# Designs tried in a protein design chat: VHH binders against p53848r504to814. Part 14

Target 1, 311 residues: p53848r504to814
Amino acid sequence: TYIMAIFNATPDSFSDGGEHFADIESQLNDIIKLCKDALYLHESVIIDVGGCSTRPNSIQASEEEEIRRSIPLIKAIRESTELPQDKVILSIDTYRSNVAKEAIKVGVDIINDISGGLFDSNMFAVIAENPEICYILSHTRGDISTMNRLAHYENFALGDSIQQEFVHNTDIQQLDDLKDKTVLIRNVGQEIGERYIKAIDNGVKRWQILIDPGLGFAKTWKQNLQIIRHIPILKNYSFTMNSNNSQVYVNLRNMPVLLGPSRKKFIGHITKDVDAKQRDFATGAVVASCIGFGSDMVRVHDVKNCSKSIK
Key: E = the ipSAE of ESMFold2; O = the ipSAE of ESMFold2 at other seeds; V2 = 0.75 times the mean of E and O plus 0.25 times the DockQ between their complexes.

## First folded at step 3 (VHH)

Design h09 (framework vhh_ozoralizumab_d1)
Fold by ESMFold2-Fast, scan of step 3:
Structure h09 (fold): chain B 311 residues (1-311), chain A 121 residues (1-121)
Amino acid sequence: as target 1 above (311 residues)
Amino acid sequence: EVQLVESGGGLVQPGGSLRLSCAASGFTFDDYAMYWVRQAPGKGLEWVSEISWNSGSIKYPDSVKGRFTISRDNAKNTLYLQMNSLRPEDTAVYYCAKPRYSEGYYLMDVRGQGTLVTVSS
């Protein structure tokens, strides 16, 4: 299991490694400490740098501002002699293709795209041009201002394009026996599959792609819990669909899955905590559940407590 | 030009056996995972079996597990499906399928004409 530590370089964010208006030298020092702490417990660490808030209804930083916040920091991390570079994996949290291009130039390894290419049609072309880059394809609907209104998932086994569904190699014997309980994870899987097809058709390679069902994006707190529980279904899910006058079999089985339960609203609903720091301890327990249900990577604010949960 | 030519279908009684073949040409066969999929009358495509490029990974759905066996002969560019203990619900057009890309498991096109298997008395 990989740990992905969040470092927010946005003025509205709160994290163990970030300060509002901190200069690049201070941010680098925070990241160096975070990496050393993580590498005491793990063989490697992934740092996910965010220069723009993706919080629902937030005001988006300009592309220029996002680049100003994130790119010099990534460059400084890669140029640091205080870090074992072979053990530090760098990710950028961006939905903008131009930001991704600049990050790749300065040594990022992963593009973490909340939109799965929905917010910027040029994203897949950038990823395809860089076959050494890993891409996290996340599930959402609409855009940042509308996604909260689109959390309606119907009981839908077949659709206009979807012809048949399968669940393989799981404790769940028949999909029909659980239709009403699995509508959410099936819809999420189908929509991830549609984005996956588009990425592949644009030249992205299968080995570049990790999937993220998008906890907290176009989903209620109860739906987030259902997704965590149903990760085994997603990891054993396949379906057929009509595409370009052909029938296509989409197989999501055994794809790497990232989950980011850290400080999401649903943890606050479970614990009744509104304080993000108090949710760090509760997040550790939820992370353990995510790993138990089959998550291959977890995205967290508090690496120390989550690392202890992994054992 | 990529071609997949299925053969071996026919009429068989319940409990009988058939062996399907798929002759592949126009691509490097041993670089690709290969699939058998089927379509029953009025239904969508159903995955039947998959086999990796080196035969090291073979998978079946529960509906055919223990009854069907997928195999390949990379020297002959041929994919096979041995079907035993056939049931009326196995009646379908069977297609040999190649993935769009050599990585193999996550996306495929159905390119062949198919071969009809009818299981009835």
Scores: ipSAE 0.012, ipTM 0.494, lowest interface PAE 7.7, mean pLDDT 75

Design h10 (framework vhh_ozoralizumab_d1)
Fold by ESMFold2-Fast, scan of step 3:
Structure h10 (fold): chain B 311 residues (1-311), chain A 121 residues (1-121)
Amino acid sequence: as target 1 above (311 residues)
Amino acid sequence: EVQLVESGGGLVQPGGSLRLSCAASGFTFDSYAMYWVRQAPGKGLEWVSEISSSGSTIKYPDSVKGRFTISRDNAKNTLYLQMNSLRPEDTAVYYCARYRTSGDWYIFDYRGQGTLVTVSS
């Protein structure tokens, strides 16, 4: 199980009240400390650099500002002689293809796209042009302003576009006991599968793709818990669908799964020290649950407490 | 009670200039970084400029760099935006904002009512 640590490359990161801007050297020193702490317990660390917020009512940084915040920092991390470069994996949290292009030029290894290519149609082409890059294909619906209204999940009727479903090579339609209890994870899997096929059709390779069911994006808190419990279904899910008068087999079985149970980008709350500590401890318990249900990677804000739950 | 009150907007011809002001009250102004953001009709919020609490660090996006100048007067609790060489695409409601960053986002802290800038012939 890999740990992906979140680092926010925004003005006044880690500054209460917004009194000063963190410069590149200061941010790099924070990254070095984070890596040192993680690598004491793990053989490698993944740092996920984010320069933009996607939560409701948040200020969206322009593409230019997102590049200004994230690209010089990624470059500084890669050029640092204080970091064991072979043990530091870099990810950028972006849904913008132009930001992804610039990040790849300066040494990022992973593009973490919350939209699964929905917010920027050029994303898959960028990933396809760079077969050394891993892509996290996350599930959501609509856009940032509409996703919280699209959390209604129903059983897909056979004949819409989905022809047949399998869990462990067994048609789930024959298992009435699980049918109604798995509608959410099956809908998520089918929608991920559709994005997956579009990525493959654009030249992205299966081995580049990790899937993320998108906890907190177009989902209620109860639905987030259902997804965590049903990770084994997602990891053993396949289906056939009609596409351009041809039947296409979509196989999600054994794909790596990432979960980000820590902070929900659609929730705009200010955290206090006490609240932040309690949330991070609770995240540790949820991370342990995610691993128990088969998550291959977890995205967290508190590496130290999360590492204790993984060991 | 935290308040931010913008003024100085109006109708201006392309190539013209306007100076926006923001009067802050209800908090220690010189302890916070301040921001100008704008929202064009039917569009989302766009970052325009930011200035550190002391005024020593200033940032602009390429869309306004060289044309707009942010400044502050901490003794008067006032934030300014000098806008030169205005273009039709600068038409928007301009907001003075106090934001904090926490985790992945700008936390909406306080924003004024806005002042409308219309650049049109």
Scores: ipSAE 0.000, ipTM 0.117, lowest interface PAE 18.9, mean pLDDT 71

Design h11 (framework vhh_3k1k_2)
Fold by ESMFold2-Fast, scan of step 3:
Structure h11 (fold): chain B 311 residues (1-311), chain A 121 residues (1-121)
Amino acid sequence: as target 1 above (311 residues)
Amino acid sequence: QVQLVESGGALVQPGGSLRLSCAASGFTFDDYAMRWYRQAPGKEREWVAGISSSGGSTSYEDSVKGRFTISRDDARNTVYLQMNSLKPEDTAVYYCAAPRYSSGYYVFDYWGQGTQVTVSS
């Protein structure tokens, strides 16, 4: 199981990123501390650098500003003599193909795209041009104000274009018995699969892709828990669909899965914790559950508590 | 720039049908999910239906399920809303919406000017 530590390099972040925005040296020192804590307990660590705020209604940084915030930091991390470079994997949290391109030039290993290529149609071309790069394809629907309305995942929503579904390592009767209980994860899997096919059609290779079902995006807190429980279904899911008057087979089976429950509002809803830092302890327990249900990578704010809960 | 133009709104009797159209331009239409919203007189705007970028997945507000169908024609850059068994409660201005990324979320805030649907005898 890989640990992906979040580092927000934005002034809109009121956690680590907000305190460190003005100074690369200060940000590097915090990254070094995060890496040392993680590597005390793990063989490797992934650092996910974000130049864009995840706060609702924040003004989005321009492409130029996002590059200014994230690219020098990635370069500084790669040049650091205090880090065992063979044990530090770098990810950039961006939906912009030009930002991804610049990050690749300075040594990033992973592009973490919350939009699954929806916001920037050139993203898949950039990933395809760089077969050594891993791409995280995330699921989302809608926006902050309407997320609850688009969180209605129904059997009809799967559409007439879906010809046949499979949950591997199970029979047809078992799938039918669980049909109503799995509508959410099947919808998520089908929508991920649609984006997966688009990526493959643009030249991205299957081995480059890691999927993220998008905890907290267009989902209620109960739905987030359901997704965590149904990770085994997602990892064994395939379907056939009609697309452009052709039948397309979509195989998500054994795809690596990333889950990011860290400091999400739904953790606070379950535990009734108000303070984001206090949620880090509760997040450790949820992370342990994600790993138990088959996640291959976990994205967290507090590596120390996460590491201890895994060990 | 993103531009959305709705059409097809009319006065119709209860039980009638209408097909709304939304012509989109200024973005790669086939890469994006699309939505329909409505706003009744004196009420806030509410979500009605959504369709995925491929058209393989659709979703609806509970009050319109089984009566409304959202579809898309990517060759024409157009989203449709087929409305059947119309009720007086469906009277509203209907809006087509396209997504914009904001703060880690997709925000459907590219709007057309809307098309008026009135259901009365």
Scores: ipSAE 0.000, ipTM 0.149, lowest interface PAE 18.3, mean pLDDT 73

Design h12 (framework vhh_7sr4_2; at its last look DockQ between E and O 0.05; V2 from the best seeds 0.00; counts 0 for: pae O 24.6 > 2, placed apart)
Fold by ESMFold2, look of step 4:
Structure h12 (fold): chain B 311 residues (1-311), chain A 120 residues (1-120)
Amino acid sequence: as target 1 above (311 residues)
Amino acid sequence: EVKLVESGGGLVQPGGSLRLSCAASGFTFDDYAMGWYRQTPGKQRDLVADITSGGSTKYGDSVKGRFTISRDNTKNTVYLQMNSLKPEDTAVYYCAAPRYSSGEYIFDYWGQGTQVTVSS
């Protein structure tokens, strides 16, 4: 399982005191430290650089600001002689196609798009033009300001998707009994599949795509737990849909899966009644559960401590 | 609306300790650096400590080794642990958060301040 380390390229450099702005050298030093910690236990590390908050209800930086925060940093990471470039994989956390284009020019490997193309329909064209680029297709609903008001998932949104699951399940009565228990993951799977087909129709190749059910995006904390437990269902999910006046078969089997439990809001809900040491342990247990249920990549804040949990 | 609320100030004898807290709201706390500054009457605000979103810290020369800045992103709170306090540490302590201005982030959001007085 691959570890994706979060790095926020935010306004936190104070090199000259008083009023401050981002300091690329300081951020690069932080990333070098992060990479050393991760490579202690892993053959490679993925660094996920974000220049714009995508957390629910957050205020987003402009595209211009996002570029200024993230692109020079990515360039600096790729030009560094202090990093084993063959072991450091760079991801940019962006939903903006123009930011993705600029990041590709300076050597990013992965475009991590929390919107799965919803926020910028030009994103798929950018990915298709660059077949060497990996694209993380994530699930949310609405936009960043509205997504957590859209966390109600209903059976009627599934159409005939239950019947397609029967192809991959030998216990029809078992599936019928699980209808209410699996509404969430089946809705997420169908919506991911619909966006996947749009990506394919725009020329993105299946081998470019890694799927992410989007923990914390249009989901409550309890729904996050359901998604983690139901990753095996997502990884075996298939359905038929109408597209361009024809039926298209969508099969998510063998698609790599990313899970990214947030350490702030999600972990806070799970651990609100425990002390700080038990919070660290609970965080590690959640990461280990993601791996145990079949996540191919985990997105974490504390790479050093979480790396011990994944062994 | 950005709101920064300091607490934990007070009177303490030399050699004592205090822990300051700053509760932050109205912005995405995890994305931003946070800082502590202090001001004595008739002087400009001086950096005490700051902490990046990734946890990197910087300290003013006069407090290094005695003060520790930390943050708890689950509580949207930044802390300043102040040990081995000296009379020279007497000041109003301000929590600060950055604002984007003129192509850069600068510390331009300030709390109301909390008084720290070190005297025998």
Scores: ipSAE 0.000, ipTM 0.160, lowest interface PAE 18.4, mean pLDDT 76
Fold by ESMFold2 at other seeds, look of step 4:
Structure h12 (fold): chain B 311 residues (1-311), chain A 120 residues (1-120)
Amino acid sequence: as target 1 above (311 residues)
Amino acid sequence: EVKLVESGGGLVQPGGSLRLSCAASGFTFDDYAMGWYRQTPGKQRDLVADITSGGSTKYGDSVKGRFTISRDNTKNTVYLQMNSLKPEDTAVYYCAAPRYSSGEYIFDYWGQGTQVTVSS
């Protein structure tokens, strides 16, 4: 299982003016330490750089600010002689196609898009033009400001455009018997699949795509737990739908899955009122559960402690 | 908020022993090297001992062989065992948590200090 380490690029301030520049040297040094810690336990590490918060209700940096915060850092990481470049994979956490384009120019490997192309209609074209780039297609609803109001998943089995659904390695009668218990993960799978078809229609290749059910994006903390437990369903999910007046088959089986379980609010609900050591243990247990249910990649804030729990 | 709280200082006769403790909170203790520094009035702070996150230790020349630094990551605490104390060890002792930046350690976090006095 691959470890994706979160790195939030932050602005620095200068006392003499209103210019906002990040301290690239100190950020690069932090990344070097993070990579060395991860590579002690793993053959490779993925660094996920973000210049704009994607947390629900967060204030969004402008595109220009996001570029200023993230692109020079990515370039510095790729140009560093202190990193084993063949073992360090770079991801940029962005939903903006122009930011993705600039990151590709400076050597990023992965575009991590929490919106699955929903927030920027040009994103799929950028990915399609760059067939060597991996794209993380994530599930959300609405936008950053509205998604918390959209965590209501209906119990109706099929969406308007979906004709049939399947969970491979499960009898169709057992799926029908469990439909009330699995409505969340099936709806997430259907919505991911609809975005997936739009990506394919825009020229993105299946081998470029890794899926993410979007823990904490249009989901309550209890729904996050249900998604983690039901990852085997998602990894075996398929359906048929109408697209451009033709029937298409969407098969999520064997697609790599990313989970990001280490969000503060989610962990806080599970571990409220415990000391830091007990909280670290609980975080590790949640990460281990994600791996046990079949996650191919885990996105974490604390690489050193989570790497120990993985090994 | 990062906090470092030293304890264990006091008055001791020459040849005696003290054990200093530094309780740390507000950060991921396991990721940081920790250090003990000391300062006499009118002088700069001098390194007494440090210990990396990986457990490697370094000591100032005047305390080597007499002082031992250790850490307990389960209690977020770093210790300084001070044996065979001499009057020249009299100082305020500070706990520090450096981080790596720009190719060197820098000290971002300091405690308020604990007084150690060695006299007959």
Scores: ipSAE 0.000, ipTM 0.088, lowest interface PAE 24.6, mean pLDDT 77
Fold by ESMFold2-Fast, scan of step 3:
Structure h12 (fold): chain B 311 residues (1-311), chain A 120 residues (1-120)
Amino acid sequence: as target 1 above (311 residues)
Amino acid sequence: EVKLVESGGGLVQPGGSLRLSCAASGFTFDDYAMGWYRQTPGKQRDLVADITSGGSTKYGDSVKGRFTISRDNTKNTVYLQMNSLKPEDTAVYYCAAPRYSSGEYIFDYWGQGTQVTVSS
């Protein structure tokens, strides 16, 4: 299992002693320490650099501001002689194709796109032009301003199959009950599949794609817990749909899955904790559950607390 | 253009066997995965078996151990050997080819289908 450590280079983050961005040298030093700590326990570490907040209802930084915040830092990381470059994997958290282009030029390995290409139609073309780049295709609905109001997953008319191991010797009523209980993950899987088709049609290769069901994006805290429990369904998911007057079968089976439960509100609901930093400790237990249910990568704020869970 | 032509369906007694064939044309067959799917009235199409360009196979749980998928790249043909047939295997069987080479797993080329009826 891979650890993806979050590093926020956004105006809504600050050091303990100030309310402003640390300079690039200080940020690099923090990242070097983070990498060395992680590499003491693991073969590699992924650093996910975010230059723009993806919180629901947040004010979005301009593309130029996002580039200014993230690209020089990524370049500094790649140029650092203090890091074993072959063990440090760089990701950028962006939904903007122009930011992705600039990040690729300075040495990122992964584009982490919360929107699965929904927010920028040119994203898939950028990924396709760079076949060495890994792309995280995340699930959401609407946009940053509306996603928290779109958490209704109620389409039961899905062209998919429920795995026999869950329904062996089960009558029709138990099959209906299983389908009702899995409507959320099935809707998420279908919508991921639709974005997957779009990505492939634009030239992205299957081997470039990681899927992320998008914990906390267009989902309530109870729905987040349900998704975690149903990761085995997503990892074995296939379905049929009609597209351009043709029936299409889509197979998402065995694609790597990323889960990012870190500091989401649902952790606070589990622990009764209102402080995001204090939630990082409790997140370790949730991360262990994610790995147990089949997550191939976990995205976290506190690497030290989560490292013990991913041995 | 991709063309898939199924043959070999028919009526068979429970416990019997049938061999389905799918003749493919219009694409570089050797580079593509191929699959067999089935559909019963009122239900969605479900995977029966698939085979990669390299020959690796996968089966639906209900047919594993009874059905065998194979391919002959010299003849551009994929086969489904169906043994120990049960009434619940009654369905229209479709040969399918993916839109892209074996790595993408988006199947949108279909044959016309061949009816398999297991009489009981």
Scores: ipSAE 0.249, ipTM 0.684, lowest interface PAE 4.7, mean pLDDT 77
ESMFold2 (binder alone), look of step 4: mean pLDDT 79; pTM 0.780

Design h13 (framework vhh_7ocj_1)
Fold by ESMFold2-Fast, scan of step 3:
Parts: C-alpha cells; sequence; structure tokens
Structure h13 (fold): chain B 311 residues (1-311), chain A 120 residues (1-120)
C-alpha cells in the first residue's frame, strides 16, 4: 500500500477560510520534514501538491496563478539534495490540462484529477501524450459549485446503455448482506467506467490509470462509509454498455484504487462534528478500514497518524 | 435448486486443447450472462471469458486468441474451447451465471469447479 500525503501549495485566497500563501523555501522545508517522517516508516512516499482548492463551493484560482504557485515548488522538490529522489513520488492535484503539462515538464509522476477529465476536455490528450505518467481518475458529479446537490443515487436497474453487469469474486457475494447499499457503489462504478472509456478512446493506456471513488465529492457522510465498505465490489466490477453504436466491455477489475478519507466531514459526523484536529485519531481507524477493504493507496493530510494505522 | 456442473477438465500436454462444458439447471438460462473463471492455488480467482445473454463476449488478456466462449441456450450449457494450452493455464476452472434483478440484486451462481492440468 502507498501513502499519498496532501500538500496544499496555495489556498483559495478569496474565501473566509483560506490559508495564507507560504514562500517556496518554507513550503519545501515542510515537505522535506513530511517526507523524512513518512520514509521513517515506509520505503517510499507520494507527495500530492495542490495549487488550487477543490473544496465544494470554493473560489477557484486562475490557471496562471495555479501554475505560479505549484510548478516552482515541484521543481524545487525535484532539485532538493535533502530528499532521496528515488523514494519520493510526485503528484499534482489539478483538473487543468495546461497545469498538468507544466507539471510533467518539471518532473511530476502522477496527475491527480478530481474530475476524471470532466472539468477539462483536453486532460486525456495530455495524459495520452505522456505514457510514462500515471493518472488518477476520480468520481464526482457536476462541478465544484454543484456537486453537493447531486448526492442522490437511485435504485439501480439495467439502463438503456448498460447491457450486463458482473461482480467477479465469490468473497463479495458473501460480504453483501445489505442489498440496498450496492446501488451506490454500482452507480459510482458505472460512472467511473464511462470516464474510463472516454480516457481510453482518447489514447490513455489502462496501465496509466488508478481509480478514486471520490470520498466527499457528490456524496453524503453515510455514502462515504458505504463506498469504503464496498471497495471489494468496485475492485471486481465490470459491465457492458452501448457506446457509439458499439457494445463495449468495461472492466474495472483489479485496477488500483485510491481513497482519501482524511478529515472529510463524514469523520466529523462519526465524532459529532468535533474539531478537525481531534479527528486525526478517528481518521487513523478509517484509513485502516480502507486498507482492510482493499485500497491500494490512501491520500491523507496527517501522514504520522495514518502511517501508524497502516502498520 | 440452482446448479452449475462443469465437465471436460483433465490432464493435457502443452500445446494441446480441451473443451469445458457447464450444464445449468434451476433457472432461466437465457436470462443470465455466463462466465468462466480460474483459480490456481494461492492466487485470486480471475476472469477467463464471459458471454452476455445477448451473445457479446469478452476475454482475459492472458487467453485472448487462444480460448473461445460460446453458449447453447437450447441445451442450457456454456462452453470454453481452450487451444494452445500452456503450463500457466493450470488451474481449477469455475462456471458462473449472473443476472441483475429489480435494480438491487445480483443473482450470481457458481459451479464447484473442474481441474485443468497442463504438463510440459
Amino acid sequence: as target 1 above (311 residues)
Amino acid sequence: QVQLVESGGGLVQAGGSLRLSCAASGFTFSDYAMGWYRQAPGKQRELVAAITSGGSTRYGDFVKGRFTISRGNAKNTVYLQMNSLSVEDTAVYYCAATRYGEGYYVYDYWGQGTQVTVSS
């Protein structure tokens, strides 16, 4: 299992809750400390650099500002002699194809796209042009301003485009005593599959893709818990669908899965919406559950507490 | 009672062929997608081939071009023609039937498996 540590390079400077921008030297020092702490417990670490807030309803930084904030930092990380470069994997958290292009130029390994290409139609072309790059295809609905209103997952029947579904593991059949709850994970799997097909159609290779069911994006706190429990279903899920007058097989089975449960509001619900800092202990328990249910990568704000749970 | 009974497994030399059959009873066969899966000791069960109720087929990457799945609805049977077998194809092969009901349920039935052993 991999740990992906979140580093917010520049917060939303227009929101009441925005963080202050720190200079590059200070940010690099924070990242060096984070990497050293993680590498004390693990053989490698992934740093996920975000230059623009993806919080629901947040005010978005411009593309130029996102580049100004994130790209020099990524370059500084790659040039640091204080880091074992062979043990530090760099990811950029961006839904913008032009930001992804610049990050690739300065040595990023992973593009972490919360929108699964939904917010920028050129993203898949950029990933396809760079076959050495890994791409995290995340599930959401709508856009940053509307996703909170779209967390309604109806009864699931075979739809007009869906011909047949499969769950390929007998262990899942025994796990699933709560039939109503499979509606959510199947809807999420199908919508991920639709984005997967678009990525492949644009030249992205299957081996470049990790999937992220998008905890906290277009989902209630109860739905986030359902997704965590049903990761085995997602990892064994496939279906056929009609696409452009052809029947297409969509196989999500054995794709690597990333989960980001860290400090989401659903943890606050479990702990009665207490201070986010006090949720670090509860986050450790949730991270352990994610790994237990088959997550291949976890995305976290506090590496120290989450690393203890992984071991 | 729903029942899936596999047959046609056995010992074969590398480069040889086998034809597996799975006879189904206790449900409306034509409504179900049918699949073949395999599992070697200590490994996870993996998809070999599947065929939908409409006849669309799909294959695992490791068997493409060598194996062919087909179905006979009149005989309630699904078949797997296995050509150019290699030692790596050695596994227990399982038949599965899958159907979605009322938007919630996955009706997913499994056979007990048939052993395929490929010797060099």
Scores: ipSAE 0.000, ipTM 0.100, lowest interface PAE 19.6, mean pLDDT 72

Design h14 (framework vhh_7ocj_1)
Fold by ESMFold2-Fast, scan of step 3:
Structure h14 (fold): chain B 311 residues (1-311), chain A 120 residues (1-120)
Amino acid sequence: as target 1 above (311 residues)
Amino acid sequence: QVQLVESGGGLVQAGGSLRLSCAASGSIFSDYAMGWYRQAPGKQRELVAAISSGGSTRYGDFVKGRFTISRGNAKNTVYLQMNSLSVEDTAVYYCTVERIGSGTYTFDYWGQGTQVTVSS
C-alpha cells in the first residue's frame, strides 16, 4: 500500500509593501523531513502538493496564485540532492487544467483532481496529452461552496452488477436487502463511472486512472463510514447506461482505489476527538480498515502515526 | 465572522521578554499561514514573523535569533515569543492570516493590534 503525504503549499509567503513570495527553502526543508520519516518505514512515498485549498466552503486562490505557490516548490523538490528521487513520487492536488499542465512541465507524476474533471472541462485533454501521468479521479458533487448540501444518494435504478464472488451463495431476499444498504456506494460508483467514461472518450488511458470515492466531499460522516465498508463493492463494480440510444458498458473492476480519511470530522465523531492533530492518532485504526477493505493508497496528514497501520 | 484577537502586549525594560498570543475564530485557518506584523510611530507596517500550516517559519531580519513564532493549530492560535527586547522593538503588533484572493497577494484578516513598549 502506497502512502500519499499531504503538503499544503498555500499560503506561506512574505515581503515588504504588500507583495508576497513563497518561502521555498523552508517548505522544501519540511518536505525533506516528511520524506525521511516516510522512507524510514516504506520503500517509496508520494508527496501531494496543494497550492489551493479544496476544503468545502474554502476561499479559492486564483489560478495565477496557485501556479506561483505550487510550481516553484515542485521544481525545487525535483532538483533537491537531499531527496532520493527514485523513491519520491510527486503529486499535485489541483482541479485546474492549466495548473496541471505547468506541474507536468516541472516533473510531477500524478494529478490529484478532487473534481474528477467536473470543475475544468480541459483537464482530461491535458491528461490525455501526457500518457506518462497518473490521474486520480475523485468523486464529488456540485462545487466547493455547495458540495456539503448535496449528500443525498437515492437513485435505485442503477443497471449495475457486483462481481459474483461478493454475493456468492446469497439468495434473492438477502440480495434485495444488500441493494437497499448499498445505494450510496452504487450511486458513487455510477458517478465515478460516468466521469471515467468521459475521460476515456477524451483519450485518457485506463492505466492512468486511480479512483477516489471522495471521503468528506458531498458526504455525511455516516456516509463516509459506509463507503469505507463497501470498498470491495466499488472494486468489483460495473454497470450499463443508455447513451445516444445505445447501451454503454462501464467497468470499474480492479481499478486502484485511493482513500483519504486523514483528519476528517467523521474520525472525530467516531473517536470523540474533535481536534485535527489528535485525530491523527486515531487515524491509524481507520487507515488499517481502509487497507483491510481494499484501499491501494491512503492520503494522510501525519505519516508517522499512519505508518503503524501499513505493512 | 472572522476575528483575530491579540493579547500579551505591555511595557517591558530593554533586555526583557514578552509573549504575544493571537486567537482566530473557527478551524478554517488550520490550512493557512499566520503571522505577526508591527508598525512603529512614523514607520510603515513590516513583517515580524510568519508560520505556515506545516510549521515552517520566516522572520524579518531585525528579529532573527531573538523572536520565535509558534502555532497551536487545534486552538487556531499563534504565539510570538520575544526575547532580548530593545527600544527599537517598540511598536503596535498585529496578528494576521495570509489569505490570497483572486489577482492579489495580500493578508486579508487583521487583528486590532497590541502595543509593545520597550523602555531603555
Scores: ipSAE 0.000, ipTM 0.114, lowest interface PAE 19.2, mean pLDDT 70

